VHH binders against o26223. Designs and how they scored, part 149

Target 1, 191 residues: o26223
Amino acid sequence: MKLLWTSQHIKVTVHIDGKVSKMDVLEAIKTRRSIRKYQDREVPEELIDKILDAAMCGPSAVDERPWHFIVVRNREMLEKIPEVHPYGAMVKDAPVAIIVCCDSSLEKIPGFWVQDCSIASQNILLAAHSLGLGAVWTGVYPLEDRVEGIRRLFSIPEHVIPFSVIPLGYPAENPGTRDLFDPDRIHLEKW
Key: E = the ipSAE of ESMFold2; O = the ipSAE of OpenDDE; V2 = 0.75 times the mean of E and O plus 0.25 times the DockQ between their complexes.

## First folded at step 9 (VHH)

Design t6 (framework vhh_vobarilizumab_d1)
Fold by ESMFold2-Fast, scan of step 9:
Structure t6 (fold): chain B 191 residues (1-191), chain A 120 residues (1-120)
Amino acid sequence: as target 1 above (191 residues)
Amino acid sequence: EVQLVESGGGLVQPGGSLRLSCAASGSIFSINAMAWYRQAPGKGRELVAGITSGGSTSYADSVKGRFTISRDNAKNTLYLQMNSLRPEDTAVYYCAAGTSRPFESYLDYWGQGTLVTVSS
């Protein structure tokens, strides 16, 4: 046997009468896709609250939890993000965006805030997907021009570092599932 | 590997126009987005305009209505049409390309730059 493990596709059960079972964690991870087209439909505040709760549940180095979040719903502000972010064109069309930030005054161990904010960003993407929303991570840190552009646009103080901008909404595109399992990247016992 | 070569820079009077070109070569099928940046003496590098593989465009507030970014996919060339030029537009203009996935969102290839001077 050349292959020691196999990828498994898990299924969400949808009932004909409109009942839907929740996807399990593996299905959520495997089917999450970057979504850049959104319906003209408001995202309820309770869903944003659930997403941010999930974002804050990630592990952090020495439990420093340095993350702060800016929730942007104002159309004028969303329309200004592409002015300072070349990959941010889709943000102006989203009903809401979350800016993930690091408060450096909360940092207990130098440099690990990047990992902490990456975990928070990924949890936002997964939580959004699990709630029927689409989202995409647009990078800010470590690009100084984007960091300073976003900082100026949202009045972010110098001790706080904008890390990512994540637009989200009900998806208006369905890019399909990707087959990304590569056993050549798995080494047994040693490199 | 991607290589970017800018051209079209030069001296122009205030109110004039100039078109910059950026020829891309190498692994061009890996390019997801392209952008124009500029850097004036004593200032940091700033985004001027961006264009994605799908054709969506973005512009810095200072250039909206005056500059137009476009690309010719058949020629693998990115353009920046600059109209109503001001002395404040004086800078070295850089072409940049991103081959990273939009999730990763950075521009990993840069040209050498082309100087634009707006002066009487």
Scores: ipSAE 0.000, ipTM 0.198, lowest interface PAE 15.7, mean pLDDT 83

Design t60 (framework vhh_gefurulimab)
Fold by ESMFold2-Fast, scan of step 9:
Structure t60 (fold): chain B 191 residues (1-191), chain A 121 residues (1-121)
Amino acid sequence: as target 1 above (191 residues)
Amino acid sequence: EVQLVESGGGLVKPGGSLRLSCAASGFTFSRYAAAWFRQAPGKEREFVSAITSGGSTTYADSVKGRFTISRDNAKNSLYLQMNSLRAEDTAVYYCAAPYDSYIDESEYNYWGQGTLVTVSS
């Protein structure tokens, strides 16, 4: 485990370039949709940096922050992902994908790395959306055949667990927004 | 009540060794990571070493290769074996543990009273 006590050397520069629209947090949460079709357009490195910064800002069990990220831009590698991930066909058409991984040596509380990596994955999706990009979470863990396939493809060591593959790019589809609020799922004071 | 009690500090000559102990009570120690921090006079508290519940260790660059952290879950105890001590290792050493913080950004919220280590001829 590596403990980080200060952010004194981390500088986040806000870029004007790359933002399609300004949206508040609630708007971003409510309008984010899974995007599986991408424009043939490169995503700037600066936007990926912003997304990964946001991914690492999620809450983590006992602040263990076990996440590691692999950024994949190589076309040949992206084209091989569907061979080991049956529902990852769209990844080959994305300009970039992020593989969210758990380094088990950083785990402080057994089992909570799944929640940690889920939070990181969701933050990637929300950050991408806020920056005018589209993305989709394709599941890897807990499906052991996918875990093994992705590990082998990207030379991931045995103590590291690939959790999700998130392709992203400028969206080439515009799914409508949804109203999913269900008051029957809210209980006041008691069940 | 959660308590961490350090012991084993003292005066030692440069190049000497000390073993610090931390006795934990009031929580299920074996389920949590634990760490050692130190604070020299007039300086901020700094990280020294940590050990996960499963036994994986990490060290600050300044102590790597000289200090060894270990734990004994049956005795609810944390240890720091300090070898090749230097004048710059002089500090109050604190045992630290998280508790009941499964979804939290706070790394450590329980601290011991500290034990003084002085490295001087």
Scores: ipSAE 0.000, ipTM 0.099, lowest interface PAE 16.7, mean pLDDT 83

Design t61 (framework vhh_gefurulimab)
Fold by OpenDDE, second read of step 10:
Structure t61 (fold): chain B 191 residues (1-191), chain A 120 residues (1-120)
Amino acid sequence: as target 1 above (191 residues)
Amino acid sequence: EVQLVESGGGLVKPGGSLRLSCAASGFTFSNYAAAWFRQAPGKEREFVSAIYSGGSTTYADSVKGRFTISRDNAKNSLYLQMNSLRAEDTAVYYCAAEPWDTYISSYDYWGQGTLVTVSS
């Protein structure tokens, strides 16, 4: 069985054996969109592993790599996330979510963990997209209520900061693409 | 020009029902995450409900089971069905929209609001 997802700009082929045609990096970046509707289909563990591998390949400040990942497949837990994350409604409809966290004890330079976890989160999105999955970055940090909500829900230690919740699954929507290039945002040599 | 226009507010007794509407113009509503907020006098604006592109919905705890958010793409409109209204639901209700492709909630478009008063 072959799952085909077509858009005006990309064709994604997912094989039952977990083999996926790879996008080049520019294609993945340019065609990636937030996906908030998912098929009633499980995501193979192999794909999650690949996504997490990609998540850990990004740079970090002084190579501190402060990130941790909680992989959530439990339906009850997925359904509870929207209760503490008002803008995470789609999480309850996803077969799996990844919660990106920072272990503050791993920080070498204060404050760069946000960038580190952002890079990890973005790599999750890009990897998911390249593998024929849809995902969305739902912000947790720095909103205190969301941070504490996710913390309590998943019993996350105080020194660990939940940063983002990323539901993902096989896409059930096709939002299309956007052209976001703005030459007015480019300054040559000086502002 | 992008606009959101709320309607349907009014005076209602406790236990009553009201349906708010938000009409969007100048953009395609379906391309956005849409939400309702409310602001009572002297209080901060608070989240009420949201609907996303995939149709998923979320609600504040205070309105769960009583309010229902929905969207009509053909009419480019957002709705809030409010049942079992309480005095504490009294507020100006705002509709808002943000690009659906975002990781931080930041609504780009807001309506002017419609007043809902729940009083005996």
Scores: ipSAE 0.025, ipTM 0.357, lowest interface PAE 5.0, mean pLDDT 87
Fold by ESMFold2-Fast, scan of step 9:
Structure t61 (fold): chain B 191 residues (1-191), chain A 120 residues (1-120)
Amino acid sequence: as target 1 above (191 residues)
Amino acid sequence: EVQLVESGGGLVKPGGSLRLSCAASGFTFSNYAAAWFRQAPGKEREFVSAIYSGGSTTYADSVKGRFTISRDNAKNSLYLQMNSLRAEDTAVYYCAAEPWDTYISSYDYWGQGTLVTVSS
């Protein structure tokens, strides 16, 4: 049964509150939503490790891979994030947050680190969703006040740029999905 | 044309209650996170409360337990029930909206504001 055993390689299993569901890659992409409300429940280190492994698997401009990650579990530090990110209030209630950073000393081609860190951020969101967690990307770069606030709060070196703050946890909300397909944005052969 | 229109502001005594409303038009409100912000004279604008498309809520510590945010997507409306009002709650209150699945969190749409005065 060639079909049955090969299908194992592309299936994703999600475990949420004792309930198990399986989703394929397209379903994971289409059903991922920004989650800003979390259960009062710790996220195991093993799941964070899997998420960060996925974050580093994205394509990178000339393979520069400039990303570094800060994992924040300390409650006092999470509670200080809204002081330097005015719309990051949900971060204080998350069990953990990941800060995606660019180490500019690893940059091989100017400016493409933004795309690299965007890819890493999206992979974190998708990996979290596939593992039964919820997450939200809160933007830092290119807002200078947020960049410098996060840098000072987490003792980030001058040559490193904080890009995004991603709180995550077991979801305590279930937002509806949207129909986002717009054929007017697809041009055949020419604009 | 996108519009957010606040109503319900006024003068109220300390310990009193007030309900603010915000009417949304010109966009699909159900696809947006909505929030209340306030600005007191001579101070910066501060976050009060937010509600997301799934109904989940977040509150500033200063109002938690006293204020309740709610929404009615069928009426394209946002509400703020304010109880146990204090003099420090005196401010112009603004409703705001942003796409619920956003990575910038800047609130793209703003109302004109409604004044709440808590005084004897």
Scores: ipSAE 0.367, ipTM 0.701, lowest interface PAE 2.2, mean pLDDT 87

Design t62 (framework vhh_gefurulimab)
Fold by ESMFold2-Fast, scan of step 9:
Structure t62 (fold): chain B 191 residues (1-191), chain A 121 residues (1-121)
Amino acid sequence: as target 1 above (191 residues)
Amino acid sequence: EVQLVESGGGLVKPGGSLRLSCAASGRPFSTYAAAWFRQAPGKEREFVSAISSGGYTTYADSVKGRFTISRDNAKNSLYLQMNSLRAEDTAVYYCAASFESYVHPTDYEYWGQGTLVTVSS
């Protein structure tokens, strides 16, 4: 099976307004891995700006764009995240983390903010990877204890919902790529 | 509803500094994302710098390291500290605001009248 579906993979080069990306979109998607070990190096503000710009370019339901972001560089604050997020231990070792939030006052269609913030979170991971950084999505919503812990820690108002915490930095690990294409999950014309 | 008035423009020599101010009236300024834009003679309006309601700042590459945006919500004011000014910084500078916490540069709702900055020797 692997030989069959492997032969169906295509390589694509993408030109974006006269520019060729060093890592094309398909390659970025396929080679991105969760990175939980970081070098002791600062991440320049310019790279964070590029990542957040990419995050805000995602599609959103009825163009509501409800996302807000908290950029955390303060070491003391990063060290407190594992206290309210049991699976966020790696955050204390990251030079920076982005907290993806939903401002519910911007919501135009109930419930779709979860999808909107998921899209923003994935765009952060892909943008970080394309810029030579590593990142990991640590889940906050819909786990009430984590939502309230993060809210309390960062003084987030009640109408704003913390969705994910994404630590990022220059990677200090190199997990291999994965071959995940499974043709048995593709149905033609009907189930 | 919201009115924005810029001040602080003028003539300055290359390498000099200017501080622009924008006074907002109407709804509390703390609920707004705010930005500075500029338009040089014969050119399109371009983004300079923005500050979210939460204090996150962004800068155009051409001004990064030289300009600093700040806000004083108690005074309903936005500022742009401009250092190491260059001839190419000559433009009419506009203050812009939106009720949203972050706004794409093309989507600001409220605009001031502009203040002229001329950098020449």
Scores: ipSAE 0.000, ipTM 0.197, lowest interface PAE 15.3, mean pLDDT 83

Design t63 (framework vhh_8pnl_2; at its last look DockQ between E and O 0.01; V2 from the best seeds 0.00; counts 0 for: pae O 13.7 > 2, placed apart)
Fold by ESMFold2-Fast, scan of step 9:
Structure t63 (fold): chain B 191 residues (1-191), chain A 120 residues (1-120)
Amino acid sequence: as target 1 above (191 residues)
Amino acid sequence: QGQLVESGGGLVQPGGSLRLSCADAGFTFSNYDMAWYRQAPGKERELVARITTGGSTNYADFVKGRFTISRDNAKSTLYLQMNSLKPEDTAMYYCAKGLYEDYVSYMDVWGQGTRVTVSA
């Protein structure tokens, strides 16, 4: 038995016969990193489908599930995203991006759609990591210029709010894992 | 934008030492976590060492005990002390300043790199 680390910082156990076991949930959470450099490789549709399935499985306020997703593979459209998102330069080099949106007509309780779309965004990042991909959340909402720019670029209706742009691909960088545990932020019983 | 400038690379024999430096002209050095990455031909870019604003350090397993990352906020300079160098350490070395998990305003800031060659 050997333990292997991939470029995504995924711990993989290889048996003496060469068989590989995948990471568990806690390992995925601890080793996921934002990835902004991608290999020149296509991401299969089957993996995007799995990621979007996972994205829709998060908790949602009053189970409103207001999320919609735009999958962008068109190179010309990906190259236009940095024009409306000043910190989205890496998107033009990604093979695919997912735009997480809120359909406000599905909102049952005011304001919780932000948390719902945050949950969906994080699930996309975790699912991508678990499947051997790298991804990064680039923020759109609540920055009005970015919201309007993305809306115009992708013909998003007035009742739908673009929340985040998440480029994905096979990683071409390895930022390592973080050790962020801070016991001073944990209070027992009271402050 | 402020540019990161790496220096200190060169040719060294196995078992030798080098000290890399990375100067940040941007006047914001003390506000960012800093890291050293490396990339060998035909391989992906990989993390070597990271140092937080508070001085906490993290190292890749393949350099633990051999490399030491440090920072001088007054000089806006990041260092990597490389001891007991091995041929597999041969790579272009890059420094990065980054809030890598910033989803609002992060951009990729890398220097030109400094080349380290460990000759057999």
Scores: ipSAE 0.435, ipTM 0.763, lowest interface PAE 1.1, mean pLDDT 86
Fold by OpenDDE, second read of step 10:
Structure t63 (fold): chain B 191 residues (1-191), chain A 120 residues (1-120)
Amino acid sequence: as target 1 above (191 residues)
Amino acid sequence: QGQLVESGGGLVQPGGSLRLSCADAGFTFSNYDMAWYRQAPGKERELVARITTGGSTNYADFVKGRFTISRDNAKSTLYLQMNSLKPEDTAMYYCAKGLYEDYVSYMDVWGQGTRVTVSA
């Protein structure tokens, strides 16, 4: 059984065997949407591995690679995440979530870990989309209540900072594509 | 950036109903995720309901099936049907739209709000 999701520019075909149609990087970027509804279908471990591989391929400041990833499949834990994350309601409906964290002990220079973990998070979203999955970036850092909530829930050490929670699953919605290009955001030579 | 204008607020008795509307005069309405928020006096603004461009909805825990968020892309209008209203629902209600990931809030444009008062 093939599930087809149609956007204005690309159709994503997902195979039951985990094989997916390939898209180029520009298509992945342009057609990616936040997905907050998921099928009652498990995500194969092989796909998660590919996503995590992609997450670790991004650049980091002075190659510090401070990121760690918690892969959450336990239903009880997934259902608890919304309790500490006001905008994480969809996490309870996902078959899996990835929590992106920073190990501060791996920082070589201070402050760039936010960029590093952002790059990793974005790569997760793009990789997921390219593999026929839906995902959404739910921010944790820098909101203290969310950081501490996720920390307690997953017993994350003090030197490790939870950054984002990314639920993943086979999409159960089709938000379509949108034009986000804004020429007013482009400045030539000067502001 | 587009302007959002809320309407439909008013005084209603407990158990009553209201339908809020939010008109978007800005960019393409269909491109945005939309949400209703509320703020009671002395309290923080809180999410009531969200609806994505794809029509997926989420509700705050206190809604408990009493409210329904919907959108009409052709009319560039967001709605909140509120049933079984309680005194605790008394607040200024705001509509918002956004184009971003859910970092802190993906809502970046807000209306001026419409007041809902639930009182016997």
Scores: ipSAE 0.020, ipTM 0.442, lowest interface PAE 6.1, mean pLDDT 87
Fold by ESMFold2, look of step 14:
Structure t63 (fold): chain B 191 residues (1-191), chain A 120 residues (1-120)
Amino acid sequence: as target 1 above (191 residues)
Amino acid sequence: QGQLVESGGGLVQPGGSLRLSCADAGFTFSNYDMAWYRQAPGKERELVARITTGGSTNYADFVKGRFTISRDNAKSTLYLQMNSLKPEDTAMYYCAKGLYEDYVSYMDVWGQGTRVTVSA
């Protein structure tokens, strides 16, 4: 059992007598798809807590853990995101979105925060998928207009960098799987 | 190699129809998600429609049911059926491969594009 603190969450409980969902990690990686159509169904706070717990389990450069997360459920705010983030149009249809941010005051090695926040973002996608949700990573950083627009919309301080906006919800589409394995990308011992 | 080649563009009156095609001569077409984008004079390139390997489709809001994206994996060809065309649909149309999982939505264009002109 883990206790996650936010202004919106105080406690997370896991059902010990069974499993909420089970998916092999390789299956999750192979079957996860970007989901842009969502059911009109609320995502329980418990699931968001589990997703954010997973996000924070990733490695980071020098264990700097520079990430912060803004959980957005307010309808008016979700509807405003496309005004400053045009490639995030599906966000207006999502019940919730997570904004992954870097707090630059936590950086210990310059520039590795991008990898750190990328790891957290991908973990969000995989965790959501394993819990029966669909999500999509919409890029903010390094596109300056998107960064500044999201910063203004959510009152994000100058030393905090919005990295990605991840809308999520119960999926209303099934994109299918892809077979992208390419042996020509594999080099043994040398190029 | 393996170029995407768009065709089927032309001049059409408002309310008319046009069917765009995109051939993929050099790839395992069925393994890729596909999309149509367009770029009007003075505007940025914008998504029109997507279709996944599983056949799921997604359309830009401005389509409003007028266009239908489809694919024929046996012929390695992507299609866009465009009905009820408006002058606002005038643009260069491009097909693209592999962009469904793209997290930036800026894209390399692999086709030459095909011009659609809808004149009042």
Scores: ipSAE 0.351, ipTM 0.683, lowest interface PAE 2.1, mean pLDDT 86
ESMFold2 (binder alone), look of step 14: mean pLDDT 79; pTM 0.801
OpenDDE, look of step 14: ipSAE 0.000; ipTM 0.222

Design t64 (framework vhh_8pnl_2)
Fold by ESMFold2-Fast, scan of step 9:
Structure t64 (fold): chain B 191 residues (1-191), chain A 120 residues (1-120)
Amino acid sequence: as target 1 above (191 residues)
Amino acid sequence: QGQLVESGGGLVQPGGSLRLSCADAGFTFSNYDMAWYRQAPGKERELVARITTGGSTDYADFVKGRFTISRDNAKSTLYLQMNSLKPEDTAMYYCAKGLYESFVSYMDVWGQGTRVTVSA
């Protein structure tokens, strides 16, 4: 087992032998994987607070920052998510899930809220990973049946659009890292 | 990443059995979660059963106790053993292979399907 705490700039972990490990931003980006299997272990509120703080720090079109978040810990509610999300079965096994939403009344430029909420979703995944947690982005928008199912289940008003459901917990799987660098996708000066 | 090829569908009497197979020509079968879906005429595609890379299984309530999903990583093949078949099991059955980092669907590579008809 290890103890986990975070600093302003660098994630720091303490191992049971008293050693301290560091994960920088580049390492976090390159080693993050989608995690769909979780330990039967509570995620402290302070870690969720840190994740949501990081989520709100992303760039936003015209700084509209339209994101709102629903934190779901209630097991009965988590168990109902698969009824309205066909690929959300793993949410039943998660100790907590975050629903990323757009408040359309905060939108200042048409259509960019999708990018805003994508940025927030990815920041949640990266922050969770940096804190020793695993998470996965399960897509809601723009699939109308999922949008309306999640809206009804969580009493989300019509002017608010559920964008993603992100279950998270301590990981019970380790898929390893990906080597995805493809120089053929990099063009210098012109296409 | 390769193409999925389903086989084993056919016409059977109620109470009969069928074994569906799905062959993956790709090199990384063992790294994907696999599933069987079905679609009856005029209905939406629905999950029948899934199996993770580690062998954990999940079933739709309407097939629980009758169908068994399994995988053979050495042969890059997914199976669905279907017992006690009912007329309402009549559908096109699809094999699906999940790209683990997909945020739209758990299963994002599909086969062409194999038809199962349960009738007298």
Scores: ipSAE 0.393, ipTM 0.759, lowest interface PAE 1.2, mean pLDDT 85
Fold by OpenDDE, second read of step 10:
Parts: sequence; structure tokens; C-alpha cells
Structure t64 (fold): chain B 191 residues (1-191), chain A 120 residues (1-120)
Amino acid sequence: as target 1 above (191 residues)
Amino acid sequence: QGQLVESGGGLVQPGGSLRLSCADAGFTFSNYDMAWYRQAPGKERELVARITTGGSTDYADFVKGRFTISRDNAKSTLYLQMNSLKPEDTAMYYCAKGLYESFVSYMDVWGQGTRVTVSA
């Protein structure tokens, strides 16, 4: 089965056999959209491995690499996430979710872990998209209720901070493309 | 940023139909997600329906198949076909454009609204 989504200048082909898209990095960045609807289809472990590999390839402050990843496939757990994450309703419909966490004990410079985990999270989104999957970044940190909710739900140690929940699946929607370029956000030499 | 102008509101009997329109005179219409909101007297503004740049749609639970959101990029116009209207649907209806992230609306442009009254 081949799923083709076409919107404006974007054609995404999803192959059942887990074939990797030949999408270049700029295309992946520009055409990525948050996907919140998923097919009733399992995501192969091979693809998750590739996504996690990509997640670990980003830079981090002084190469501290503080990130950990919880891969969640259990349906009961996926269905519980929305209970502690009010904007995570789509997680219950995804075949898999990745929870990006920071191990604070690995942090070398205070505060940069947010950037590190953000880079990892974004790489997950881009890798997923390049592989024909859809994903969305649902923020956990810095909202205390969400942090503690996810912590309790997954028995995450106190020194580990849940950062984001990223559901993934084969897309069942086409958000289309958008041009977010804003020249008013560009300042030459000074503000 | 472009101006949105709603039209099509009015008085209708229960069970009746209306078609709302929202014209965008601003930037590239096709670059934005679009949505309809409504606000009844004394109530909070609530999402009715949204449509992405790619044409994906979502509806509030109260819609129950009665309304259809659509867009015409060539005309830079958003539509809401409302069928089987109920008194509870009485509200000011607003169109908006922007982005939609999860259940949070990041609409940055709003129309002035068109009033829909459903009454026997």
C-alpha cells in the first residue's frame, strides 16, 4: 500500500515496506507539519530506531548529551497520557510515542539541557517526516502539572525531567504546506 | 496582515440552514489554517470547525455532522455550511486565520463576526 499526500509543492510517499524517503534535509524542514491523526497501522521498530538514532545526533552543550527516550507502545499507557496532558489527546490514537527526558545528572552547564532536548525533539520530528511518518511535539516542560503527571505515570526518577511527548504514526491527515517566512523578523546589523 | 470579513448570518428557524462566508483581503490565504469560532451571549468563545492549508478538517463535538467547513483558495474565502440548526447554535460567528497547534489556537487574524440567530 502506498499513501500519497499532495499539497501544493509537497508530495509525501509512504511505503509499507519501510522504505526511507529520499527527502533532502531542506525539504524535510520546510514541509514538516504537525500530524495529529494516524492510521491504524503499527510503526516498525526499525523506523523507531532510525528516529532515535537521529535524535541522538544533535549537538549538545559541551557534548553533555543529557537526553533519554522512553518509547511507549502500550495502549493503556498511551491512553493515559491525555489524562495528564490536556493537549495530548492525539497520543491515544498513535501507535507509538516517544517521551524525551533530561537526566539532570548528565548536565554539565546549567540550563542548556532545554536546548539539547529541543534539538533532540526536533530531530525526531524531522526524521519521522523523512521516513513517511507523522508526528507532533507536545510540550511537557516547563509546565509543572504536565511534568509531574508524566513523571508519575512512567515512574520517572526525580533527577530525570520529562521534556516532551511525541506521538508518531503513519499520517491520516494532510495539513498541507505553509510559508512561515516573515521578513519583519529579520533585522540587519541591529534591532 | 489581511482583513477577514464574515457574511451570511441571519435569522433562521430551527432545522434551517445557513451558509457563512469569510473573505480574506490580506496575505496569501492558502498559507494559513482557517477556523470558525462562535460566541454566545455570556459564554466563552469556542471553536466550531477548523481546516488546514491541506484541507484537513476538525469539528467541535456539538457539530455532530451538521456543519461543514470548506475553503476556496482561489477566491480566498472560507465557508461554513450549517444544517439542522438549533436554538443553541445562536451566536456571533467569527472566522480566523493562523495556526492550530494541538488544541491551542494560534489564530492571529479575526473577522468582526456575523450573527446567527436560530429561533422559532
Scores: ipSAE 0.022, ipTM 0.487, lowest interface PAE 4.7, mean pLDDT 88

Design t65 (framework vhh_8pnl_2)
Fold by ESMFold2-Fast, scan of step 9:
Structure t65 (fold): chain B 191 residues (1-191), chain A 120 residues (1-120)
Amino acid sequence: as target 1 above (191 residues)
Amino acid sequence: QGQLVESGGGLVQPGGSLRLSCADAGFTFSNYDMAWYRQAPGKERELVARITTGGSTNYADFVKGRFTISRDNAKSTLYLQMNSLKPEDTAMYYCAKGLYEDYIDYMDVWGQGTRVTVSA
């Protein structure tokens, strides 16, 4: 068939998985860790579609939604990412990576696309974790050499800015949870 | 500034061993990922080994199988066990704490370093 892409638009529905409650969300947020070691196991396209659906559900400034995503499964391409991203060595061992991009032509408020793409990146990490996958955020913008390296590698046009590279897969490591709550960073009523 | 204090460096013969320690004087050690970096004369700083809050480890290819990173959260201390030392391991070794989750592998706090010299 010629409509293979349509099958990839499988949406997450709240009642199908039965685990999308407020406590499930807080648990996902508090237990998510960066995962850099992956099992030699393919990630189904259906899970990538669910992750990207979650990414696009993030808020954006004036609803500009400037994000575009490149899904990379090609082994040769994954192996080239560390050549242009010095902290992306783990990408070569991941079954898949998502490159979060900003289409600057969709920008309505100068500079807010950075926040928009940060929100989308975090949603990818949380959605991956909630689906039993592990992922890590690796930064591209604002490091000019990485931006240009990734742009060249993936034929990204000049008006599109690669923001982050997020490798993901089934986790092959289990870092413990952290206790990061710091009440000294909370100010009541005034600074 | 001197929140992290490295020790255990020294002069050793090729094939020798050293155990480096890094003590965190603060009370946040268990909440951060820890790393050892090194800087050889005339070269840039490079990552040697990293350990997460949960104990997962990563090593640079040039030390894999020879060095072991570990942590003791109760003592707020990071260790690097260095075996089968080579002249190429000669460097200042730096302890760092930060977030392994930071997109640029940013390490928030650095120690002053401890010198390792491997020479016949």
Scores: ipSAE 0.013, ipTM 0.363, lowest interface PAE 8.7, mean pLDDT 84

